# Designs tried in a protein design chat: VHH binders against EKC/KEOPS complex subunit cgi121 (cgi121). Part 61

Target 1, 174 residues: EKC/KEOPS complex subunit cgi121 (cgi121), of Schizosaccharomyces pombe (q9p7j3)
Amino acid sequence: MILPLFPETQVHVFVYENVSNCAAIHEQLISQNPIYDYAFLDAATILYKKQVYSAIIRALEDRRDEQMKTKTIHSEVILSLSPKTEISSAFRQFSMTKKSKNIVVVKIDSKLTEEEEFERLDKLVEGNRVEFSDEELQKLIDFKVLKKNYKLDPSTLENPLASILSSIALRGYS
Short names: E, the ipSAE of ESMFold2; O, the ipSAE of OpenDDE; V2, 0.75 times the mean of E and O plus 0.25 times the DockQ between their complexes.

## First folded at step 6 (VHH)

Design v8 (from pa1 with G99S S104T T105P D106T E107S A108E D111H; framework vhh_7n9e_1)
Fold by ESMFold2-Fast, scan of step 6:
Structure v8 (fold): chain B 174 residues (1-174), chain A 123 residues (1-123)
Amino acid sequence: as target 1 above (174 residues)
Amino acid sequence: DVQLVESGGGLVQAGGSLRLSCAASGFTFSSYAMYWGRQAPGKGREWVSGISWRGGSTAYASSVKGRFTISRDNAKNTLYLQMNNLKPEDTALYYCAASLFPYTPTSEDYHYWGQGTQVTVSS
């Protein structure tokens, strides 16, 4: 996918359900194995495609402005999903854990095609790939986790999308 | 009460320059990506340019690339479009638009837009 505001940047997003090897993947991420240089997100925290793209654009903007707070663009995507600037909190809230069942995987600046990245990821992830769509994401979301992460008040919220996107855009700014 | 007010349009000769402004009020300007679009009489709306939340990323339609520059001042809640080397084909009503999503290829994704300012370029 090409983002109009970042036309030189290749972006691939993959969704896997019923993943059986999250513990093994988590081990590789903790050891910082370079072949796992992707943003591995817990699908329980993602409700919309626009949520993921907004975090990607925020991370790309921070990279262009030389304002990244993390070591990699993929780590910056994870941080950018959070409404707060605290790195450890963002990773705890949005990153895949060894107990995760469904995951969203983001790759930025790939030298490979989407098909080649898919073939590579299929060797790392033991699960079923599904379409990156709002419909599929809505099957995997945990609304209690989403409400907690974005501090959504159900009595005042008519549209969680607007609140989520505003939180991503305003992290570190008023 | 959300409002976007465009200004700076007018009549100019081919090869001339204009700077358009869009003053925003009633919403958190810095949480919205901003866009300029245009519509010539009897024609559909055409996307012209876009800018991300902090002004770090910009994009342009191929017809204006290299001639127009989009910018924003979040402290003043204002969006700008510097238009250089204007051509008769640039004649249109220019309007600004806002979206929470930083990619808006169509008007269906715009959350707010203004009434526009007329730009007329004589041959």
Scores: ipSAE 0.123, ipTM 0.548, lowest interface PAE 5.8, mean pLDDT 85

Design yd42 (from yb4 with T58S; framework vhh_7yz9_2; at its last look DockQ between E and O 0.81; V2 from the best seeds 0.00; counts 0 for: pae E 3.6 > 2)
Fold by ESMFold2-Fast, scan of step 6:
Structure yd42 (fold): chain B 174 residues (1-174), chain A 120 residues (1-120)
Amino acid sequence: as target 1 above (174 residues)
Amino acid sequence: QWQLVESGGGLVQAGGSLRLSCTASGFTFSRYAMGWYRQTAGNEREWVAFITKGGSTSYADSVKGRFTISRDNAKNTVYLQMNSLKPEDTAVYYCTARGYSKYYPTEDYWGQGTPVTVSS
């Protein structure tokens, strides 16, 4: 996909359900294996496509402005999902863990086509790929996790989209 | 105070072999994953091979089947055995050490590089 503000940047987002090898993937991520240079998110934390895209845009803005707080663009995406600027908090809140079952995977700056990335990721992830859509994400979300991560009050729980997007866009200003 | 020192580079004919070594000091080697990257003039560093602290290995498609990465924790050394060398393997080869953290990524350590030239 092409982003209007970053037309030269290639972005691919994949969703996998019923992943059986999260412990193995997590071990590769903490070792910083270059093959696993993606943002691996726990799908329990993602409710909307716009949530993921907002974090991607924020990460790309921070890279453009030379204000990234993490080592890679992919770790910056994970940080950008959090309303806080603390790396450890963001990873605890949004990054996949050994116990994750469903994941959202983001690739930025791929030199491969989307089809080639599908082939590569399908070899790394032992799960069922599903469409990156609001409908599919709503099947995988954990509302207790979402409420805790964004500190949603009871009055915003019916339609949390605006609060989530505001938290991502205004990270560090509140 | 940390240091990574590469050795074993040089000139070799196409089809030949070289073994690169990288010796670490100033940190607990056994706690780090190790990798090899290479760089040609005018291009960014590209990943070649990787080995985790547990010994799991990974290779770039361009070298898979020809190169072998291994480590010796007693000697604080990681090796890259390069077989069936091609002119396109000509590059400066860099050793890197990657820390482990549940809140990855962490700071990397890098060597100064060792040149490898493969003539046809």
Scores: ipSAE 0.557, ipTM 0.826, lowest interface PAE 1.7, mean pLDDT 89
Fold by OpenDDE, look of step 7:
Structure yd42 (fold): chain B 174 residues (1-174), chain A 120 residues (1-120)
Amino acid sequence: as target 1 above (174 residues)
Amino acid sequence: QWQLVESGGGLVQAGGSLRLSCTASGFTFSRYAMGWYRQTAGNEREWVAFITKGGSTSYADSVKGRFTISRDNAKNTVYLQMNSLKPEDTAVYYCTARGYSKYYPTEDYWGQGTPVTVSS
């Protein structure tokens, strides 16, 4: 898909459930294998499509402004999900782990169609692809983790999207 | 100080073979993944092959079946066996070392490169 604010940047997002090889993927990421040039997110931490898109946009803005804090645009997406400025904290909060079961995978600057990218990614992920939708994400979310990551309280839980987007947008501002 | 020195480049006819070597020093070679990239004038550096510290290999689609990456930890050397070379493979080939990170990519270390020219 194409983001209106970044018409020259093609983005693809995929959701997988019941992934059996997260540990193997994690090892490749640690090794910085170029084939795994994606942002691998733990689906337990993602509640909305707009949450993911907001992080992508924030990362792209950082790149545009030459203010990325991480080495790659994909790592910047992970950082951008977090209200914290610390890279390690952001990754602990939102990145796929060896124990993850469900994941959201983001590709930035894709030169392929969505189908072509899926075929490529499907060789790496052993799981079931599901629709990238709020409905499917809501089935995979861990609210305890979400509350912790964004410091949600009873007053913000009524409309968590606003709080999440605010946290992403205002990261680094106090 | 980290150092990578590539060698083995040269002129070869299409269909020919070359074997590139990259010797590392200044760091514990066995702890790092290694890779090969290539670059032509005016273009971005593109990934060619990758090998983890455990020996797992990956290749760009353009070189699959033709190139083979390997490593010898005892010699602190990574190799790129290039078979069935094509004119499109003409480029300066660079060796890279990547450190392990628990969460995010760290800085890459590069050699000076070795030129490969494949004539028709």
Scores: ipSAE 0.378, ipTM 0.753, lowest interface PAE 1.4, mean pLDDT 92
Fold by ESMFold2, look of step 7:
Structure yd42 (fold): chain B 174 residues (1-174), chain A 120 residues (1-120)
Amino acid sequence: as target 1 above (174 residues)
Amino acid sequence: QWQLVESGGGLVQAGGSLRLSCTASGFTFSRYAMGWYRQTAGNEREWVAFITKGGSTSYADSVKGRFTISRDNAKNTVYLQMNSLKPEDTAVYYCTARGYSKYYPTEDYWGQGTPVTVSS
């Protein structure tokens, strides 16, 4: 994927459903095994492709501007999904856990084609790859979690995208 | 004051072996996953080997089968046994302890590096 504002940065996004080994992946993530250098997101928290791309763009903007608050660009994506500035809350709410069933996986600064990156990732994840699309994401979302994470009320429920994207773009300015 | 000190680097002929050591002080070594990275002139550091707190190991493709990482928690030391060395293994080798809080990655500890030269 080419992001117009970051043409030198190669990004790949993958979605897996029915993942059977999230506990094993999580152990490797907390150990920071370099083979697992991706952002692993709980798909129950992701409703739109634009939600993920907005978090990626925010993380890349903060890196460009030397304003990153977390250790890696992938951890910065996880923070960037949050409407709040607290790092630990962002991870608790958006990162894959050992109890997750479906995941969204982001690779930034990839040196590989999408299919080469997929081949590496597929050795790590025991699940079924599905298309990164709003249609597939909407099958995996937990709306109770989404409403809680972004504090959506009835007035925003019919069109939550704008509220979500504003939260990502404007975190730290409210 | 924490410290990671690498040792065991030097000049070796292709096909030879070296063992690198990295001794830690000033933090609880057994609570950290450890790794080795290497850097050649003009390039970014590249990952070489990794060992979890529990002893599970992983290797970069370029060294798998030739290098072995191990740890001795009683000595606060991580080792890299490098066998069947090739000229392309020439680099400065760095030890790292991987920082992690309960929920997210934190800053790593890094050593100063030990140079390894593999001649033909």
Scores: ipSAE 0.294, ipTM 0.691, lowest interface PAE 3.6, mean pLDDT 89
ESMFold2 (binder alone), look of step 7: mean pLDDT 82; pTM 0.828

Design yd49 (from yb4 with F50L; framework vhh_7yz9_2; at its last look DockQ between E and O 0.94; V2 from the best seeds 0.71)
Fold by ESMFold2-Fast, scan of step 6:
Structure yd49 (fold): chain B 174 residues (1-174), chain A 120 residues (1-120)
Amino acid sequence: as target 1 above (174 residues)
Amino acid sequence: QWQLVESGGGLVQAGGSLRLSCTASGFTFSRYAMGWYRQTAGNEREWVALITKGGSTTYADSVKGRFTISRDNAKNTVYLQMNSLKPEDTAVYYCTARGYSKYYPTEDYWGQGTPVTVSS
């Protein structure tokens, strides 16, 4: 998908359920293996497509403005999901762990087509690919995790989208 | 206070072999993934090989089957065995310890580099 504000930036988002090798993937991520240069998110933290796109847009804005706080655009996406600008907290809250079962994978600035990225990721991820859709994400979300990460009040829990998007867009602005 | 010291570079004929070594001090070597990068004059550093804390290895396509990365935690040393060398392998080779906090990537440790020249 092309983003209207960043038409030259190629973005791919993939969703995998029932991933059996998260511990092996995590070992490669903490090793900063260049082959694994993606944002690997725990699907338990993602409720909407718009949530992921808002974080991507924020990360691309920070890169454009030379205001990135992390080492790579992919780590900046992970940071951008958090309502706070504290790096450790964002990664603890949103990044894939050894114990993750379902993951969302983001690739920015791919030189490959979406199909070619699928072929690469199928060699790295041992799980079932599912559609990147609100319907599929809602099967994988953990509402306790979502509520905690975004500090959602009971009054916003029934329709949290606007609150989540505002938290992402306004992080660092109280 | 930390150091990475490379050795083993030099001049070699095409088809020859070299073994590079990199010895670490001032940090807990066994906690770090170790890698090799190379750089030609005027270009950015290019990744060559990586070995994880657990011993898993990966290689750039250009060196796969010719180069082997290994580590010796007792000696705080990572090695790059380079076989079937080509003139295109001529570069300064850099050892790196991959920086990672408990949750996120941090700055890497880098050596000063060791030059490798492969003549035709």
Scores: ipSAE 0.649, ipTM 0.864, lowest interface PAE 1.3, mean pLDDT 90
Fold by OpenDDE, look of step 7:
Structure yd49 (fold): chain B 174 residues (1-174), chain A 120 residues (1-120)
Amino acid sequence: as target 1 above (174 residues)
Amino acid sequence: QWQLVESGGGLVQAGGSLRLSCTASGFTFSRYAMGWYRQTAGNEREWVALITKGGSTTYADSVKGRFTISRDNAKNTVYLQMNSLKPEDTAVYYCTARGYSKYYPTEDYWGQGTPVTVSS
């Protein structure tokens, strides 16, 4: 996928359910294994495709403007999902954990086709790939976690997209 | 402060073997993944091998089957056994410690490197 605002940057997003080896993946991430050069998100924290894309765009903008707060573009995507500026909080809120069952995987700066990237990633993730869509994400979301992460209240819960996108866009602004 | 010191590099003929060592100090060695990279003049540093704190190993495709990474936590040392060396393996080899906080990756630490030259 090519983003209109970043035509030279190819992005791929994959969703996996019933992943059995999140603990093993987590170990490799902690080890900063180059083969695992992705953003691994807990699907329980993701409700919309636009949420993921907004975070990707924010991260790419930060990189473009030399304002990245984290070490890698993928870690910046994770940070960009959070309304908080603290990196540790962002990772705690949105990153895949050892106990995760469903995940969203983001690849930035891919040189491969989506199919080629999938073949590569599929060797690392032991789970079932599902469509990257709002419909599938809605099946995997934990609304309690979502409400906590974005401080959603009854007035925003009916249509939380605007609140989520605003939180992402305005992170660090007051 | 974190410190890494590589050793074991040198000149070897194609098909030969070398064993590199990297001794760490200034941090709890057993808690961190260790790796080897290599670099030639004018080129970017490329990943060679990684070993997790749990002992899981991963290799670049170019060295699979020929190189073996291992660690001795009691000696705070990581090793790279290089067999069936090729001229294209010629490079300066660097040891790295993969820094990580509780939740996110931090800066990497590097040694000064040890040169490896493989002659035809």
Scores: ipSAE 0.702, ipTM 0.881, lowest interface PAE 0.6, mean pLDDT 94
Fold by ESMFold2, look of step 7:
Structure yd49 (fold): chain B 174 residues (1-174), chain A 120 residues (1-120)
Amino acid sequence: as target 1 above (174 residues)
Amino acid sequence: QWQLVESGGGLVQAGGSLRLSCTASGFTFSRYAMGWYRQTAGNEREWVALITKGGSTTYADSVKGRFTISRDNAKNTVYLQMNSLKPEDTAVYYCTARGYSKYYPTEDYWGQGTPVTVSS
C-alpha cells in the first residue's frame, strides 16, 4: 500500500493468529536481526485498521520532520500507537511479547510486493495468516487491555475510534 | 567508556581466507547480540552476519556458506571467518554490538572498521 502523503513509501500489514513461536521471534527482535526488521505488535492491543494506519502515518511524519525518538521507523510505529511519549511504556503496552498469541506485523519501506513480503514473513512466523480487517481484528482484541492503554471510560467503548485516533494524533501536544 | 576494536583485516587473494576479530570493553559483552557490517565506497553499510547473545547465527545471502560468525564470551570477542573470498567482498568491515533496552532497541556500539582487500 502507498499512502497519499508518502508516495515513495510502500507499506504492508499482516495479521497472524495462533502464533506458536513468539518467544523465538522475540529473541531475534532483541538482537536487532535485520531479517526481522518489522514492527511486531500484539494483536490484543489493536481494534481497528485505522489505529495501525494512524500510527504508521504519525511515525512517517516524525521521520519526515526529523522528530523521531526511536532508532528505526518500525520502533517508531510502536511508540506512535501510544498516547504517551515514554518509549518503554509504549513497547510494554503494544509490542509483541514472548507470551503473545496473535500479532499484527508492519513493514515500512518495503521494496517487495505484498505477496513477496508475505513469503519472507511466513518463513519467520509460525501461525495462521488472517485478513487485515476490522472484522478479524475485533476477534483478536482484548478490550480490558484497550481500555487501559487508551484510558477509555465505559461510555466511549461502544465506538472508541475517535478517542483512540485523537490519542495517537495528539501525542506530545499535551 | 565502551570500545570495539576490529583486527585481522588486510590484503588477500581471491579464493583465500581471512579471520576478523573484534574485542569489546566497557560494557557487558555477553548481554549483546554482535554483528558484522561492511561498506564499499559510495554505498551504505551492508549487513553481513549476526550472532545473538544465545549463539544463534544469521547471514546475508551474499555470504552464506562462505562466512561464519562466532563469539567467545570469556574473551569478549566476536569473530568473522571469511572463506572463499571474492573481489566483491572488498570493503571496510565494522563490528557492532546491537543495543537493546529491556523493551526496545537502542543505539548500537560500532568499531572504527578494518579494511579488507580481495585481489583477483
Scores: ipSAE 0.578, ipTM 0.840, lowest interface PAE 1.6, mean pLDDT 90
ESMFold2 (binder alone), look of step 7: mean pLDDT 82; pTM 0.825

Design yd53 (from yb4 with G99A; framework vhh_7yz9_2; at its last look DockQ between E and O 0.75; V2 from the best seeds 0.00; counts 0 for: pae E 4.6 > 2)
Fold by ESMFold2-Fast, scan of step 6:
Structure yd53 (fold): chain B 174 residues (1-174), chain A 120 residues (1-120)
Amino acid sequence: as target 1 above (174 residues)
Amino acid sequence: QWQLVESGGGLVQAGGSLRLSCTASGFTFSRYAMGWYRQTAGNEREWVAFITKGGSTTYADSVKGRFTISRDNAKNTVYLQMNSLKPEDTAVYYCTARAYSKYYPTEDYWGQGTPVTVSS
């Protein structure tokens, strides 16, 4: 994927279902193993492609403006999904855990093609690749988790897109 | 108060071997992951090898099969055994310690670096 405002930035997003080795991946992430330099998200928290894109754009804007709150662009993506600028809260709500079953993986600044990144991730992730599409994401979402993370009420749940995107774009603004 | 001290660098001929050591003090070494990075003039620092507190290892493709990372918790030391050295391995080698965090990343601890020159 090419972002119009960041045409030199390579972005790849991957979705895996039925992942059996989340505990092993989580151990590598908390150790900060460089080979795992991706944003590993729990698919239970992601409903739309635009949700991921909005977080990526916000993270890239914060990097451009020298206003990142975390040390890496990938951790900044995780933070940017949250409606609040609290690192620990964002990670608890959106990052993959050892109990996760389905994951969304984001790579920014890749010097590799999408195919080459798939070859690398297939060695790290024991699961089934699926298309990064709203249709596939809707099969993996947990609406109770989504409601909690974005503080949605029943009236917004039937069409939550605008509320989610506003929460990401207006993070830190009341 | 924390410190990482590298040793073992120097000049070596292509095809030769070198063993780097990095000794830690001022923190509980056994609770940290350890890594080796290298930097050549005009280039960004690149990772070379990584070892978790549990002992699992990963390597950059450029050194896989030639370099071995290991640790000795009783000595608070991480090692990098470098075999079949090539001129392109010439760099300043840095030791790093990474705290485990569920809210990664944390502040990096870095040594001062040890130079390695491989002549052809």
Scores: ipSAE 0.558, ipTM 0.812, lowest interface PAE 1.4, mean pLDDT 89
Fold by ESMFold2, look of step 7:
Structure yd53 (fold): chain B 174 residues (1-174), chain A 120 residues (1-120)
Amino acid sequence: as target 1 above (174 residues)
Amino acid sequence: QWQLVESGGGLVQAGGSLRLSCTASGFTFSRYAMGWYRQTAGNEREWVAFITKGGSTTYADSVKGRFTISRDNAKNTVYLQMNSLKPEDTAVYYCTARAYSKYYPTEDYWGQGTPVTVSS
């Protein structure tokens, strides 16, 4: 997938459910093994495709403007999901952990087609791929976690998208 | 205060072997994943090999089957055994220690590099 504002940047997003090896993946991630160079997100924190794309766009804009706060574009995506500027908090809240069951995986700057990237990723993840869609994401979300991460109140619970996206867009301004 | 020192580079004929060493000081070596990168003039550093704290290894496709990374935590040293060397392996080889805080990656430690030349 190519985003309209970044036509030379190839992005792929995958969703896996019932992942049995998150602990093993996590150990490779904290070691920064190069073949695990993706953003691994806990699907319990992701309700919308637009949530993920907004974080990707924010990370790419910050890279373009030389304003990145983290080491890699993939770690910057994780930071960009957070309404706060503190890096450690963003990772605690959104990154895959050893105990995660369902994940969203983002690859930016891919040199591969979606199916070629999937073939590589599928060797790393022991789980079932599902469609990256709002329909599938809604089956995997934990609304208690979502409400806490974005401080949603009852007035926004039926349609939280605008509140979530504004939190991503306004990070650092309030 | 930290230091990584590479050694073992030099000139070797194609088909030959070299063993690179990288000795660490100023940090708890056994708690870091280690890697080797290489670079030719005018190009970005290219990843070569990687070893986790627990000894699990991975390799770039271009060196798989020919190079072996290993570590000796008692000597604070990571090694790269390079066999069946080709002229295309000519580069400056850099050792790196991969840093990670509790929640996110931090800046890596890098050595100064050791040159390797493989003649035809």
Scores: ipSAE 0.211, ipTM 0.632, lowest interface PAE 4.6, mean pLDDT 88
Fold by OpenDDE, look of step 7:
Structure yd53 (fold): chain B 174 residues (1-174), chain A 120 residues (1-120)
Amino acid sequence: as target 1 above (174 residues)
Amino acid sequence: QWQLVESGGGLVQAGGSLRLSCTASGFTFSRYAMGWYRQTAGNEREWVAFITKGGSTTYADSVKGRFTISRDNAKNTVYLQMNSLKPEDTAVYYCTARAYSKYYPTEDYWGQGTPVTVSS
C-alpha cells in the first residue's frame, strides 16, 4: 500500500489469529533480530484500520520532521498508537507480548510486494492470516483493554474511532 | 566501555572454510544477543547471522546452509563458522552486540572488523 501523503513509502499490514509462537517472536524482537524488522502489535488493542494507519502516518511525520522519539520507524508506530508520551507505556499498551494470541504486523519501507512480504513474514509467524479489515479486527479486540488504553468512557464509546484518532493526533499536546 | 574484537579473517580459496571469532568485554556477554555483519567498499553493511542470548540462530538467505553462528558465554566469544566460501563472500566482517530494553531497541556496538577474501 502507498499512502497519499508519503508516496515514496510502501506499507504493508498483516493480521494473524491463533498465533502459537508469540513468545518466540517476542524473544527475537527484544534481541533486535534484523529479520524481525516489523511492528508487532497485539490485536487485542486494535479496533480500526484507521487506528493503525493513523499511527503509521504519525510515525512517518515524526521521521520526516526528525522528531522520532524511538530508534526505529516500527517502534515509532507503536509509540504513535498511544496517547501517552512514555515509550515503555506505549509498548506495554500496544505491542505484542509473550501471551498474545492475535497480532497485527506492520511493515514500513518495504521493497517487496505484499505477496512477497507475506511469504517472508509467514516464515516467522505461526498462525492464520486473516483480512486486514474493521470486521476482522472487531472479532479480535478486547474492549476492556481498548477502554483502558484510550480512557474511553460512556460518552466516547458511541464514537470510539474519533476518540482514538484524537488521542493519537494530540499525544504530547495536553 | 563495550569492546568487540574480531579475528580469524584472511585469504581462502573458493570452497574453503574460515572460522571468525569475536571476543567481547566491558559488558555482561551472556545477557545480550550477538551478530555478524559484512561490508564491501562502497556498499552498506549487510546482516549475515544472528544469535540470541538464548542461543536461537538466524541467517541471511545468502549464507544459509554454509555459515554457522555460535557463542561461548564462558569465553565471552561469538563465532562464525564459514564453509563453502564463495568469492561473493569477500568482505570485512563485523561483530555486533545489541543492547536492548524490555520493549525497544537501543544501541549497537561494533568491532573493528576482520577482512575475508575468497579467491576464485
Scores: ipSAE 0.026, ipTM 0.455, lowest interface PAE 3.2, mean pLDDT 90
ESMFold2 (binder alone), look of step 7: mean pLDDT 85; pTM 0.867

